# Designs tried in a protein design chat: VH-VL binders against q89xp2. Part 21

Target 1, 226 residues: q89xp2
Amino acid sequence: MTSPCKHGDRPPGRHDLVFVSPAGWRAMLDARDDLAADSLLARWPKMRWPTIRRRALPHEATGVALGLPLPPSAGKKRVALLVEIDHVASVARPPSLQQARAYAPRNWWPTLDRLDGLALRHSVDARVYGSLAWQSLTGLDYVTGRSDLDVLFEFRSETDIDRFVADVAAIETSAPMRLDGELMSADGAAVNWREVHGGASELLVKSIERVVLLDRHQFISGATGS

## First folded at step 6 (VH-VL)

Design a26 (framework fv_polzastobart)
Fold by ESMFold2-Fast, scan of step 6:
Structure a26 (fold): chain C 226 residues (1-226), chain A 118 residues (1-118), chain B 107 residues (1-107)
Amino acid sequence: as target 1 above (226 residues)
Amino acid sequence: QITLKESGPTLVKPTQTLTLTCTFSGFSLSTSGMGVSWIRQPPGKALEWLALIYWDDDKYNNPSLKSRLTVTKDTSKNQVVLTMTNMDPVDTATYYCAREDYWSFDYWGQGTLVTVSS
Amino acid sequence: DIQMTQSPSSLSTSVGDRVTITCRASQSISSWLAWYQQKPGKAPKLLIYDASYLESGVASRFSGSGSGTDFTFTISSLQPEDVATYFCQQYDYYSWTFGQGTKLEIK
């Protein structure tokens, strides 16, 4: 099982995993008869599976807004949850490429291995999110024949971004799936890697708080435009 | 009112198999989220978790004893059964069944002392 | 396995005293720790879960605190009926493990 770790040395990212305490699960399920009646939701805390942060709605300003994605067999529903900050037991990063490999379809393995090697060469920390991440975290069937491989690439100041995304595009050419994903700066702002590969001067940048258009150079330097 | 009660032999010979039954009331293992564990305590020593069974028949056994342990349930009778093979004098302990509540144990049976001797 | 070490192994004190027992985990377990009370000849009783939350029906003089590796259990004003052995239990790492126990006696 993925042991939770405390939030340590960086701001939380949009794909970070949030582990809710038993007290938090009790409070949520006691407040929601619909969730308590769902057998998968009852199983979720027992297996100590995480939730994911989501952008809070205005009426949720005093709590931590969370989402819980159900597998395709349960209708691909996303359950919206709200917990008190004291009920957040720990925060963890999304699974690494190595962790996810064991749970991926075998024909995805060469692509995962190539991406892992590429990330190491470019001083990039590569993590998975989306269907493969949830399959690796829960053992449930999230990945389908139509699933993308979703990768989060956290780059460093020494990373040659243009060369990196060109190499990602080359790897996708031989991949059995669509390779989706985001480039993330050290401050947690993320952009779709394809948009960067296209050489656009303005990028649609996403953070946990908002979505904004930024100049390419501002994003690469880690500036948010406040 | 939630109650659990252990039953089974109080004296077992070395190499024999121990079978203990936990009978409970006030909750059901047909209810999502419910689980029952077996926990033992040798005289004067710490508690040791042995096994857990959930409402959906998902089972967990202590890795150090896994090859010797089997846990089963009969939901219609409100019973959980623990079987432990190849008993040894070192297995002498009070055996408890307890209701699992998010990995802690909120209701316990009275315990049954099982002595392993020739 | 995660090792849980309690301190002290035993203590003797007077009615009305503040009692403190500690529990240390060999690695971080977040706040996923419970405290149990076991009176002589009886089954354990859950007092505290998630390090600091008081179980329903448990007297308010009992409290818990801590996170990570260091945890504290406190009885604010000892009563005669509190004579018991107290155990901590971690549930962050499978399989679950208990401390060795702290025996509490009255002088």
Scores: ipSAE 0.047, ipTM 0.607, lowest interface PAE 6.4, mean pLDDT 87

Design a27 (framework fv_polzastobart)
Fold by ESMFold2-Fast, scan of step 6:
Structure a27 (fold): chain C 226 residues (1-226), chain A 118 residues (1-118), chain B 107 residues (1-107)
Amino acid sequence: as target 1 above (226 residues)
Amino acid sequence: QITLKESGPTLVKPTQTLTLTCTFSGFSLSTSGMGVSWIRQPPGKALEWLASIDWDDDKYNNPSLKSRLTVTKDTSKNQVVLTMTNMDPVDTATYYCAREDYWYFDLWGQGTLVTVSS
Amino acid sequence: DIQMTQSPSSLSTSVGDRVTITCRASQSISSWLAWYQQKPGKAPKLLIYDASYLESGVASRFSGSGSGTDFTFTISSLQPEDVATYFCQQYDYYSWTFGQGTKLEIK
């Protein structure tokens, strides 16, 4: 996202949390009888729970496209929302590993602690997204026995990426869950850490707006060259 | 360029296990809102959803097929794998993998016909 | 599960005619419905999503309408290349379900 949403607001990046204003929620619920009839969705503005950015559908060019994942008990229904830019109240980074830990299954704690220590050693900012993030944000049951741990690793120019992903792979070996996640450069471009670890010469690089296939050196050099 | 392609055996004997692989390019399964589903169609009949794996790595199987279905993903290879146990002649169908974009299927593989016979 | 019922099961009409296919859900699905076209020997192709929005690159003669339980798909002026089976799909609740299909032929 290259354009700021509002003066003083953080621009949203991948997996960032978007908080909709009360006026924005009222506008959405007034426009959509289906959303207003859903008792769980009616709680969202009252509880001050966030949404996430999604890619806009063709008919959504004039608004901010948002997604809201419901927990598995609601059939794991995903709700597509559209708001005006002025109805974005604030943007926050996804929960840190430390914030999410209290809501994670106890058998995930050693893995979370190892990842937190690894990130500190490599000057990486590690955040959770996916099921664990939503469970920590809402207190609702999103994490199931089949859930992966999804981690966003924002690296810096001094990060040894090859060593970092090798260490992530080593941690996964003893983890009770699959460890999925993305390496993200300072400019917001992200790639799945397994592609880097697997030695792929071309990487699927993702941003809020697009997916593009880039040479490994092009992606890595963005991390070292500023 | 965004593509999906199914691969696996085209002939299976009754009681055997079917394994199909969907290889995709031009998108990532870790992208918010994205998923990959397996959908089948017996000759001349309706489409039937089998299994899905989503951006958040949760897996969903059609309950009518009980424990016969397993779906897994390998994001480093851009692959989603379907395993279906105890194949029967009624399971003869064209099997598709398709990309989910907020729950509708915007892109489909070409399909692979799997025949179950002795 | 949400049951999706299409009508008619088959339809024969002439080039240039207006074609209407109906899809009915066993319970309300709001606007969470897609329409697919499947030509003989080919994979399905998305035409309409969110009940009424045309997928990019799809001809403007195709349209959709409806909400709740009753949905319609319309071809304003049938072309020879439109001979296909058409399927509706709901995506309001996991698990996803399709209609039985409507086979469209030219007489």
Scores: ipSAE 0.000, ipTM 0.418, lowest interface PAE 16.0, mean pLDDT 83

Design a28 (framework fv_polzastobart)
Fold by ESMFold2-Fast, scan of step 6:
Structure a28 (fold): chain C 226 residues (1-226), chain A 118 residues (1-118), chain B 107 residues (1-107)
Amino acid sequence: as target 1 above (226 residues)
Amino acid sequence: QITLKESGPTLVKPTQTLTLTCTFSGFSLSTSGVGVSWIRQPPGKALEWLALIDWDDDKYNNPSLKSRLTVTKDTSKNQVVLTMTNMDPVDTATYYCAREDYWYFDLWGQGTLVTVSS
Amino acid sequence: DIQMTQSPSSLSTSVGDRVTITCRASQSISSWLAWYQQKPGKAPKLLIYDASSLESGVASRFSGSGSGTDFTFTISSLQPEDVATYFCQQYDYYSWTFGQGTKLEIK
């Protein structure tokens, strides 16, 4: 796993891992009988497993909206959580490709190694999210025969985006799984890499706060709107 | 023992709506990772996947037939229902329901032949 | 849609023979492929999933192999009860698609 940031350093971004304090977990479980009755949720704080940031619903605007996926054996449910900001203990980046590799199916290893090499060549920081990330964080079985490999590609100003996504597409043609994922700019705005590869002049850009259409140039230059 | 059985009309007129029910036993659609699919086979031809509904009520419809297909479930009755609108003679086929386990189909009903004719 | 093409479309062989059927995907599907057996007048039966995994209760003479675009299904020693049409199915790309089938007969 990557080093965690202390509470107050900065708010969580897309796919960042959010660790809730023991007091925060206790407050949540006390307020929600449905969560307290779930034996896996009761175990979550004891094992020190993270949550992730999600978009706040209207009634949640004053808190930190979080979530976690339960493994397929537990219904493949997404659990929505709400905590007060002072109950966020730390924030960490998603696992690197190298960290996740040990938990991946053996037939995924060549693809993970190719992606890691590609990211190094293009000045991209590649992280995993989704099923493989949760399997590597918890040791629980999240990855199935139908799972995608979900990769977050954080690019730099020197990155040749067009060449990078063409190379990702080339790796996918020989991969034993679908490569899903996002290109993320320095300011935290993300787009599906496949939309960029498709040559669209306008991209559907996602942030924690909103979804907007931006010109390709605006996204690449880091201008995500005011 | 796990069983699935299709029921519904065996003869449908052109332009009418087909409604088929799959009744199953020995498993529940509240079980994680499990779904029920509808698959058809015209006489002497290949299998064609139509629709899937899973334990979380996620619905998947074949894109080529999307506007014509609706799939619903009643977990308390162990039933899944397929509705297909605007039937045509080309839709004549044996219609199967099958249990889906991670996108492949491990247990199948006996099938019901639906003939579309005036 | 991913097109699945089986070869041969029909095959006639003798009891005890080794039978090989192939399935080709129009695009790479990794190992996300299943094989089904359909006897005349019956529903399909799952034999193989994930290209090479034998379904529980299925006879060991059946096997599968392959990855990417080219897959094979093998019956090591044909039995009379194996007369059937065999179908491959890909489940890597939505919508899920089947091959046209291979009809296996005894001569």
Scores: ipSAE 0.000, ipTM 0.410, lowest interface PAE 16.2, mean pLDDT 84

Design a29 (framework fv_polzastobart)
Fold by ESMFold2-Fast, scan of step 6:
Structure a29 (fold): chain C 226 residues (1-226), chain A 118 residues (1-118), chain B 107 residues (1-107)
Amino acid sequence: as target 1 above (226 residues)
Amino acid sequence: QITLKESGPTLVKPTQTLTLTCTFSGFSLRTSGVGVSWIRQPPGKALEWLASIDWDDDKYNNPSLKSRLTVTKDTSKNQVVLTMTNMDPVDTATYYCAREDYWSFDYWGQGTLVTVSS
Amino acid sequence: DIQMTQSPSSLSTSVGDRVTITCRASQSISSWLAWYQQKPGKAPKLLIYDASYLESGVASRFSGSGSGTDFTFTISSLQPEDVATYFCQQYDYYSWTFGQGTKLEIK
């Protein structure tokens, strides 16, 4: 996340980080006195911190709907932002497990290390989102004693998904926290890993644009993208 | 409307401390995204940013000169002051103060040439 | 520090010509870049901010483009009053750094 990708190199997927240009931040803060009065929000562009894509409401069709979570000390609220498309400067993937490890509670390290090794063995690209991701990106305190570890598992065609999620479940049994997260296909469609492990025949599949019920086989085989 | 003007000594001896004052009008240092910077230019050379103070009351000093630089503000007088210690002949330059609008410098003072010699 | 390198260091051309100056950052700065004009004996003047946005009151013949590491400044039709040194500045990382400048002269 240190060096974001150029805008347009890859369309933003779920949990991808969106960096707003200086002009975009200037336009947003100038248009909204409430955002400019918030000390963390006024500081966001100064610190070069990212935002995240959210689903646009009907009245937001002419812009890019973004958001950011404030840390628990600031009320743990989600701030909704809207920018012009030309004000999206770059997009980056969520932090890797290795990048996030340095910012995680020490008792989470064994779980992060086991997940990293598991992902490597199954040809899975594992990233962190949620509280730990924001803590690693900003240095602010997002992780609490009640936080889940949220992991994005982008699988490949060679991944044995059933074995992978069984191994994730096994890691969770020894974890000091709830292990939550999503399995993501190459086309960006994602489903909660726990639904796949549970053997559901229909999965609640999420994308940037929508949420839809899909047949398990259709999701796993990648037919969602055809 | 918006103006900035530098003031201070034009001649400084080696090892002395330089103190420059920027007096501004037409804007507030409490406006989000607004700050005041000190920037210098040795004769015939590139611009070099020295120090800034912004709407958050945050102070930024050039790391290569950090131990020598202090920037302060007096909002009641609309002034920003730069102090630079241990002056050397290589510090001979035109010193500018400039307004920052999200870190680009949209209004500049006329500059003051500071010569460091014996 | 991010190093800003301008090309060319100097340029001599004719009134009415299209002038292009480039600026390269040693690492990605997204669009956090400004262009300044400095006429002899004068303070710099901001022309372009955020890589491509024209400052208020600046003539439309000036434009900027680019993102990441490579940036371009263009004067579409050079006028005599455009004789100046032009500087790029990155403001993505503290400490902010300027290019070495491009001196523009008329033949």
Scores: ipSAE 0.007, ipTM 0.529, lowest interface PAE 9.0, mean pLDDT 85

Design a30 (framework fv_polzastobart)
Fold by ESMFold2-Fast, scan of step 6:
Formats: structure tokens, C-alpha cells, sequence
Structure a30 (fold): chain C 226 residues (1-226), chain A 118 residues (1-118), chain B 107 residues (1-107)
């Protein structure tokens, strides 16, 4: 999937999948002997697996900051990459609940099915990130007996957020795993769903650019400060 | 100094198994990113990719022919072997082995014509 | 699987002419495309990789361009030794696929 990036467009935010162009992979392999020497890292460009966007450090003056999350067997390490903007071939949303279901432990299936139905009823686009997402993208073993189910819930203006998070909490009570996750506004700002459910008047809102403390009303209305 | 060379029978009867060997020099299949593929070309037709074996001994077979194909390697001899079962006259083709350096086939063997006829 | 369609299937031109061959993918392949030259009775030879990168040792008159679904291969000034069939190949999707080939002849 390819999508054009335009000057001034706000990035969609957290957990986006970034596909690096052939030229970008060539440049990284030529510059980084550690990528070529590691059998698992060499597999990434071979299989056309995506990377994830990360927050750029101030010292990373130009380029797109990316990460490769490695499975637990490789030390749970995130490999940091930096590519030029013209080496980004496309950007995609994280895997859907339906795609991830086939790669999940069978005892997670009822929870995934309940979340998929809930999202449809509330006009929410539900995606997975974290260990289950990477297991579904690569076929490698990321999910362990201690793994959380990490879900990204992108809400729309018609979504009743308070009702939605109450329903998420109800689903978690019967789940065989901890249900972690984020509510994300259309502009890419995200907050932990549990914090919203807890009734806090101020929320810790995260984006690719920054972390800020906002009024609950400001977050829900989309006033995220840029 | 990189070379690949195919060897095996030039005539196969219908229903028999074809075994082809690719012997290479000038590179190692222990090098990350390297692989050897088998590709065939029926007379006057397009190239068709068959199978790949890579540095990590991962094997990939063309899905349309998957049940008929196996690919193995012997790193001590610098050889890759293709086995294709239940040969049919439509499988008559020139069979190539080629080095795959991540994404493209940069060095090819000369090819061996295999005719399937009774 | 991804279908690769080349145009034209054959062409005949004169020495010194500019030659253009196109390749169309049935779905977007970014720039994951290579071009090969196959002379009669010989194995294919890689000319272009990553849609536009010239393979080492290949003459500069050969070039490639394009991204997504539409790709072009160009010979800026045809030489007699360029008589061959030319193939494109996508390597975006597992199970690599080739175009049907373009046969190039001199008048």
C-alpha cells in the first residue's frame, strides 16, 4: 500500500507501519555492517517486513526515526534506524483485529471477537500493536504467557467515548490476558483507555511529537494543541 | 569469479522425478542475504521462478508447484539441489540456477535443457 | 499473485534509435523491479535493479524509471549487440513473477 506524504500533513501518529523502499534498505545495509551480520535483521528487508515510527531525538536533525522490535528470543530489543524521507515507500495502519486473530493464542479469540463487535457498534477503528501485531506481521514468536493484548482504538466524532471505555472494561473482566491500549483521535494523539475510564479530569496525551497533559474535554473535542 | 553451473539428466520420462544440481563458486551461502534460486524457461516462453534456498536454510517454493518441489543445499560442496516429482511433457524447459542477492538475480548458470518425453 | 505485462511484445528498430519498453504490474510494487537482457541461446543478464539502479559493468545507455505500477526501460542509442529479449521481474511479493518478454530486433 502506498500513500503520498505532503508537506504540512500531520503524521497519523503512534504505531504506524513504515515500509522502507529498496533504495532505503540498500543504503542502510551498505552503512550498517551490524544489519548485514545479524541473520534475523537481514531477514527484514528480504521479507519486506515493516518498521515502526518512533519519536525522533533532537540530535536526529533530519530523516525519519524508525524502530525494528525484535522477538523475546533475540532479547526483546528495538533496533533504531534513521532513513531519509524519500526512502519511505509507504505508510500503513497496524493490523486489524481480524488479521491478528489467526496468529493469537486460541484462548484470546473470544476477547478479540468481542472487541471487534464492540468497535463496529461504536464507530471505532480497532487495530493491534505490540507483541500480537508483530507476530501476525512476521510469523515470529513475539507473544508469551505474560503478554498483554495491545489495542489501538481510533475514535470518530460520533463515538461516545465514556460508554466505549466502560464496555472495554467489561470485556477485560472475562479476558485471559491484560487488555492494554490507547484511544486515538483523528489527528494521531493518543491516551491510555484505562486512564479515561478511571475518571481523571486531566489526561496524559501522547503523540509522535510530544507528551502533554490535557483536560479530558480538550482531548475528546480534538483540541490537542496543534 | 562468481560462477554457477547446472548438471543433471537432459531427458526424463513422464511420471519420473527430476534431480538437478547447481554447483557454485566465488561466494558463500553462509553470507547473510544470499540465496540460490531455480528458474525455468520453456522454449520460446517467459521465465518462471521455481524455488529458493537461502543462507539460513529457509526454503521457498512456487505455490503453484509447491507439492512437487524440494530444494536442499550442501554447503561443504557449494551445491544446491532441486527435486521435482511427477514430470510431464509441459515441464520441458531450460532450467537455470541463479544467485539471489537479496532481491534480484545477479549471476546465472548457463542453463540445462530438460526434455520430458516417452 | 502479481501479474507483469510488458509492451510491446516485439519491436524492430534501427541502430542509433532510442528504444522504450514498458512493464505494468497488476498492483503496486513500489520500486521492487529488475530488468534482464537475454541474448539468443544465453542465460539472462541483470541490467537494472530497484527500478532505476544500473548494475555494475552494464553500459550507461541502459536506464530504468518508474514506481508503483508503471515502469519504463530505455536504451538511449541502440547498438547491434543489444539484439535480445528483455524481461522485467517484480520482487515485492513472495513468488517472484516475470513479464512475458519483449523481443528486440534490428531492421
Amino acid sequence: as target 1 above (226 residues)
Amino acid sequence: QITLKESGPTLVKPTQTLTLTCTFSGFSLRTSGMGVSWIRQPPGKALEWLALIDWDDDKYNNPSLKSRLTVTKDTSKNQVVLTMTNMDPVDTATYYCAREDYWSFDYWGQGTLVTVSS
Amino acid sequence: DIQMTQSPSSLSTSVGDRVTITCRASQSISSWLAWYQQKPGKAPKLLIYDASSLESGVASRFSGSGSGTDFTFTISSLQPEDVATYFCQQYDYYSWTFGQGTKLEIK
Scores: ipSAE 0.192, ipTM 0.656, lowest interface PAE 5.2, mean pLDDT 86

Design a31 (framework fv_polzastobart)
Fold by ESMFold2-Fast, scan of step 6:
Structure a31 (fold): chain C 226 residues (1-226), chain A 118 residues (1-118), chain B 107 residues (1-107)
Amino acid sequence: as target 1 above (226 residues)
Amino acid sequence: QITLKESGPTLVKPTQTLTLTCTFSGFSLRTSGMGVSWIRQPPGKALEWLASIYWDDDKYNNPSLKSRLTVTKDTSKNQVVLTMTNMDPVDTATYYCAREDYWYFDLWGQGTLVTVSS
Amino acid sequence: DIQMTQSPSSLSTSVGDRVTITCRASQSISSWLAWYQQKPGKAPKLLIYDASSLESGVASRFSGSGSGTDFTFTISSLQPEDVATYFCQQYDYYSWTFGQGTKLEIK
C-alpha cells in the first residue's frame, strides 16, 4: 500500500523507506563481514523489506547512508548501511495510519483513529515510523509494552500548527501509549511536535544533512538557514 | 541553550542503591536519533559508559555491570534517571550524563562526584 | 566488547610542538571514532567525530585521521590551553568503549 517511486523522483527524506536491490544488498554484505553471518539480514531483500535513510557521515560522501532496526527478539540493534546510489531500487513514504492499524495492539486503535481524523481536518499528511511502522512492513514483532507510537506529521501552508499540536496533546491524554512524533515542513526539515506545543522559541530541527537550532518562525515558514 | 545537569546524592553507603537524575533543556528525547547516556569516571581513571536511553525507548546497559543498571526517561519533564544497585567503594566516581547524537557524545553535563563509603 | 588501546599514556612536550596520539581498536570500527578533550576538573569536550570531522567551534589545529583499526589524533601546534587528557571512543558496536586516555602536559 505504500507508493514506491524511482530514486529519480526525489532524494529519500526523513523516515522514507528505501528498498535496496538484491545485487546491492549482496555487495553490501560482501563488504561487511560483521553483517554477512546474520540470517535475518540475508533474507531481508527477498522479503522486500525496506531500510531508512539516515544522515550521511563525512566519509560516506560517495554513497547512500541507510539504517535498519532489528526487532527486539534479535537484540533491537540498529544496523548502519552504505550502498551505491545505483543500488537503490525504489523509495516509498512511511506507512499511513490506516495501513499500520491492522498491525497495532488493539488498545491503540482509538488513538490511531483519532489521529487520522485530526490529520485530515488540519491538512496534515500523517505517517507512522518507528516500531509500529517496522512491524507493519515486516510482520515481525517490533512493538512492545514500552513502545511509543511514532507519527510523522507533514504540514502544509494552510495548517494551523498551534491548533494542531494542541489537539495532538489532547489526544495523548487518553492514549494507552506515549505519542512521539515529528512535524515536518515541505522541505523535509522536522522537529518534535512536543517542542512546538511547549512554546519553545528555538527548535531542534533535523534534516537528512544536519541538526540545527532554528527560530520557531523560521521553521514554520520553511526557512532552514537559506 | 542546550544544557544537561546531574543531580542526586553525593554520598552513598556500601550495598545501597544510587539514583541519579539528568535534567536537560534545549532538546527533546522525542526527537528521532537523540539519546541520553550515563558515563562515569573514577578519580584519575578512564571514562566508562554505563547506560543509554533513546527517543524510541531503546535501552542499552553496559554488560560488565550486569543487571545493576536501570535507565528510564520522563520525556515530559526532560529527565533521564539512572539507578545502580549494590554500590561498592570501587563505584566511587564522577557521574556524567551526556547527549548521544548518533552514538557519540556531543554535549556533557558538569558531572557529579559520588563517594561510596561507610 | 571492542577494546580501545591508546598510546602514549602520557606525553610532555613544548608549546608550538606537533603532538600525535594514537588509538587502536581490537576489531575494525570503520570510521566510527570520536576524540574528547578533558581539562582538569571539567567534563569531557567533543573535538572530533567520525575519525576526522572537526566539531563546530573547535580550533583547526586539532585533526584526526584513520579508519578500520588504526587512528591518529594530532595537534599541529601545541598551545598552553591544550593541557588536558585526551580520550578516543568507538561507536561502531554496543557497548561503547573508551581508550585509557593520554595525559598531555607542557615541559
Scores: ipSAE 0.007, ipTM 0.419, lowest interface PAE 15.2, mean pLDDT 83

Design a32 (framework fv_polzastobart)
Fold by ESMFold2-Fast, scan of step 6:
Structure a32 (fold): chain C 226 residues (1-226), chain A 118 residues (1-118), chain B 107 residues (1-107)
Amino acid sequence: as target 1 above (226 residues)
Amino acid sequence: QITLKESGPTLVKPTQTLTLTCTFSGFSLRTSGVGVSWIRQPPGKALEWLALIYWDDDKYNNPSLKSRLTVTKDTSKNQVVLTMTNMDPVDTATYYCAREDYWYFDLWGQGTLVTVSS
Amino acid sequence: DIQMTQSPSSLSTSVGDRVTITCRASQSISSWLAWYQQKPGKAPKLLIYDASYLESGVASRFSGSGSGTDFTFTISSLQPEDVATYFCQQYDYYSWTFGQGTKLEIK
C-alpha cells in the first residue's frame, strides 16, 4: 500500500494521488449506475487504489475533480469522477523513481537510474506519473511498447534549470522510450521540460486551476503573482 | 431480508482442523464488490479479524494466522468456508461470518461458539 | 500492526446521560475507523463508519468524530437498549484490528 499524506497536510496538487473514503466511493457509485456496473471500478476501492486530481470542468464548480485511468485492456482510458472535499481521505505524492523501477520494463532501468542520479545532483525531487506510475500502484498492465516515461521534476530555488533540462535531453538520446514530463515549482505550477529546453521565451504554465503564458524568467524565479 | 448463519462443530480437540461454513441469503457473491469475512471473539475478549474472500475469489488472511487459514467460496450455494488448522485451547471463541463493506462489516451472522479442549 | 486502545474499559451511568467513549490508534489511520455495538449474547452491529458517518437505520443519538489517532464515540442521551459493549475498528492498515471494547452498563 502507498503511504498517504493526511487530508490536512496540503490540498491535492497536479499529479497527486487522491484516496477517496468509503463514504465517498459509496456516494459516487450510488450516483452513477455506469460506474457501479463496472467490475474494475467495484474492485478499485476494495484494493485501496488511488485516483488522481484533474482540472475541473466548468460545470464542476464544487467538489474535487478526479480522474481514474483504466488500463488499455479495459477499453475505456479515462473515468471522470467528482467527490466532495470531505470525502478525500488522504493525499500522496506520485511514486518515486525507485518505487516504480521494479514495475518497469527491464530495458527502462538504465534510464531510470540515470534520471535518479541526475535529480540528486540538481536538488530535484523526481516522481513518476502516467502509465508506469499506475502500473506500479495497481500491478495492472498500463505500460505498452509505445508508452512514454512520464516524470515530474519538482525543482528548488538552487536548481540550475537550464543545465538540468539539457542533462535530461542528453539522457533521452540513449533512452529506449520517449522521456516526457514536467518541471514543477514549489507552488505547484508546472511546464513541460521540453518547452524549457527548446528555448521558448514564453512558457505554457499549468496548474490545477488554470493555464497561463509566463515569461521564462518569471517561471524560473517563481514570480507567479498568486 | 439478509441473513448469514455459521455452522460447524462446537467441540474440537487440540491439533485438529476446524471447518466452519457460512450460509447466507439476500445477497450473492456473483455481485461485483461483495465480500465475506470471518471474525472471532474469545469469551469476554476483543474481536479478531481472520479472513476475507471477495466475489472474484481474491483472498486476504490475517498475517498472524495466515499459515493456518484457508477461505473458500461456493457461489452457487451462497456459502463461504473457513478452515483453520492445528487448533489450540487459545482458539476457543465465538466465530462470526460477516459481509464486508469497504473493509468494515455491515451485516453479521449470529456466531457459533467453538470450544477447543481435550 | 496497528494497536487500538479504548477508554474507558467499562462505564456505568444513568438513562438520559451523555456517554463518551474514546479510541486511540498507535499510528495515524486518517478517518478509516468504524464503531460497533454488541449487546449481550448477540453479534456486533455496525453503527458508524469513516469515523463520523452514521450507518443507515441507526438512531441519531449515536455519533462519531475524530481523525488521525484520536477518535470519539458519543451517545447523546443513553437509552436502556444501549447497554452493550462498543468496539472500534481501524481499516487503514492491513490487517484490520479492533479495540479491546468498552462495556457500558446502567446504574
Scores: ipSAE 0.020, ipTM 0.573, lowest interface PAE 7.5, mean pLDDT 86

Design b01 (framework fv_polzastobart)
Fold by ESMFold2-Fast, scan of step 6:
Structure b01 (fold): chain C 226 residues (1-226), chain A 123 residues (1-123), chain B 107 residues (1-107)
Amino acid sequence: as target 1 above (226 residues)
Amino acid sequence: QITLKESGPTLVKPTQTLTLTCTFSGFSLSTSGMGVSWIRQPPGKALEWLASIDWDDDKYNNPSLKSRLTVTKDTSKNQVVLTMTNMDPVDTATYYCARGYDEDWYYYGMDVWGQGTLVTVSS
Amino acid sequence: DIQMTQSPSSLSTSVGDRVTITCRASQGISSWLAWYQQKPGKAPKLLIYAASSLQSGVASRFSGSGSGTDFTFTISSLQPEDVATYFCQQANSFPYTFGQGTKLEIK
């Protein structure tokens, strides 16, 4: 579990966890009958579970745009939320591989351990997002037999990206699941690791502000489509 | 440039199985957030979503089709295949495949569609 | 299943007119709604996603608004090329469902 009130890198970035205050939850549930009628959503604030930051739509510019996934048993519903900035209580990074490990299927453990070792060797910060992250945060069943392992790899300017993704691909060869994930630069720009490994000349680069196509060399050099 | 094209039989007899292939170019179903959907439209009627498959091989089928649907992908061929069993004259429709994009809690809609293929079910 | 109801079923108006089409969901769908344009004999074309976001390359006269259960699609000044059937689609839950369509014609 990530601890509330310990995030120093504000504002929240891609995949960061956002905890809404009790007052913020009350305001949202009182204003939206559809959320209050959902028993799991009504319990969310009582359990002190987070939401995730999402890119704001044009009409949402004055608030903080958030998302909340419901587990597969609840229809894999994704709930879009909007809160006042004063209702953001704290922000935290996504769970580390080690924090999520205990909640993963046992047959995923060797892959998680290999990724953790790889990240350490390349000075990459590896975190989970997606189904495993939400399972580790809530204790609810998000991971299924078809789930990917979704990993966020925050690299440094010194990281040999081509070598790193080749090593990730090698680990996936023996993995019992599909290994999905993003390479993220220090400025928050992210690209799917598989696109980089596949030799694509242009990459779909995602940030909290926008999505752009960049030349591979521009992304690797740390330049974005600013 | 992104393209999708449907292929398969244009005539099917009642009780037979329909197999349609969507061949695409300009994107990969290995890219996080990418998916392909199958949609049909009977002559003069509304669009009906049939099935979707995405980058992580999650498959979604319309429950109203009574488990008649199977969707699979072959990423090496850039193909998505829809199989529909026990065809009936009411299944006569134009069948489309379309690319969907889902990223950061947003469904970006089905932004590129194939031209569609008319499948007629008759005896 | 979430039912999507469009109003009106058909509309005939003049070039330059403001056109509005409404879509109502039987359950709350947040902003998980897209709008499509379909011309005769053609595949649908995405115009609006996430209820209010204009698809790249789509003319600025098209817009969308709404959240929850009530949604509106607007053409600010109708052009001859806009003759088509328009569909809303929810992506809040499976199965994805479409409205019945609104056929737009010019007199």
Scores: ipSAE 0.025, ipTM 0.595, lowest interface PAE 6.1, mean pLDDT 86

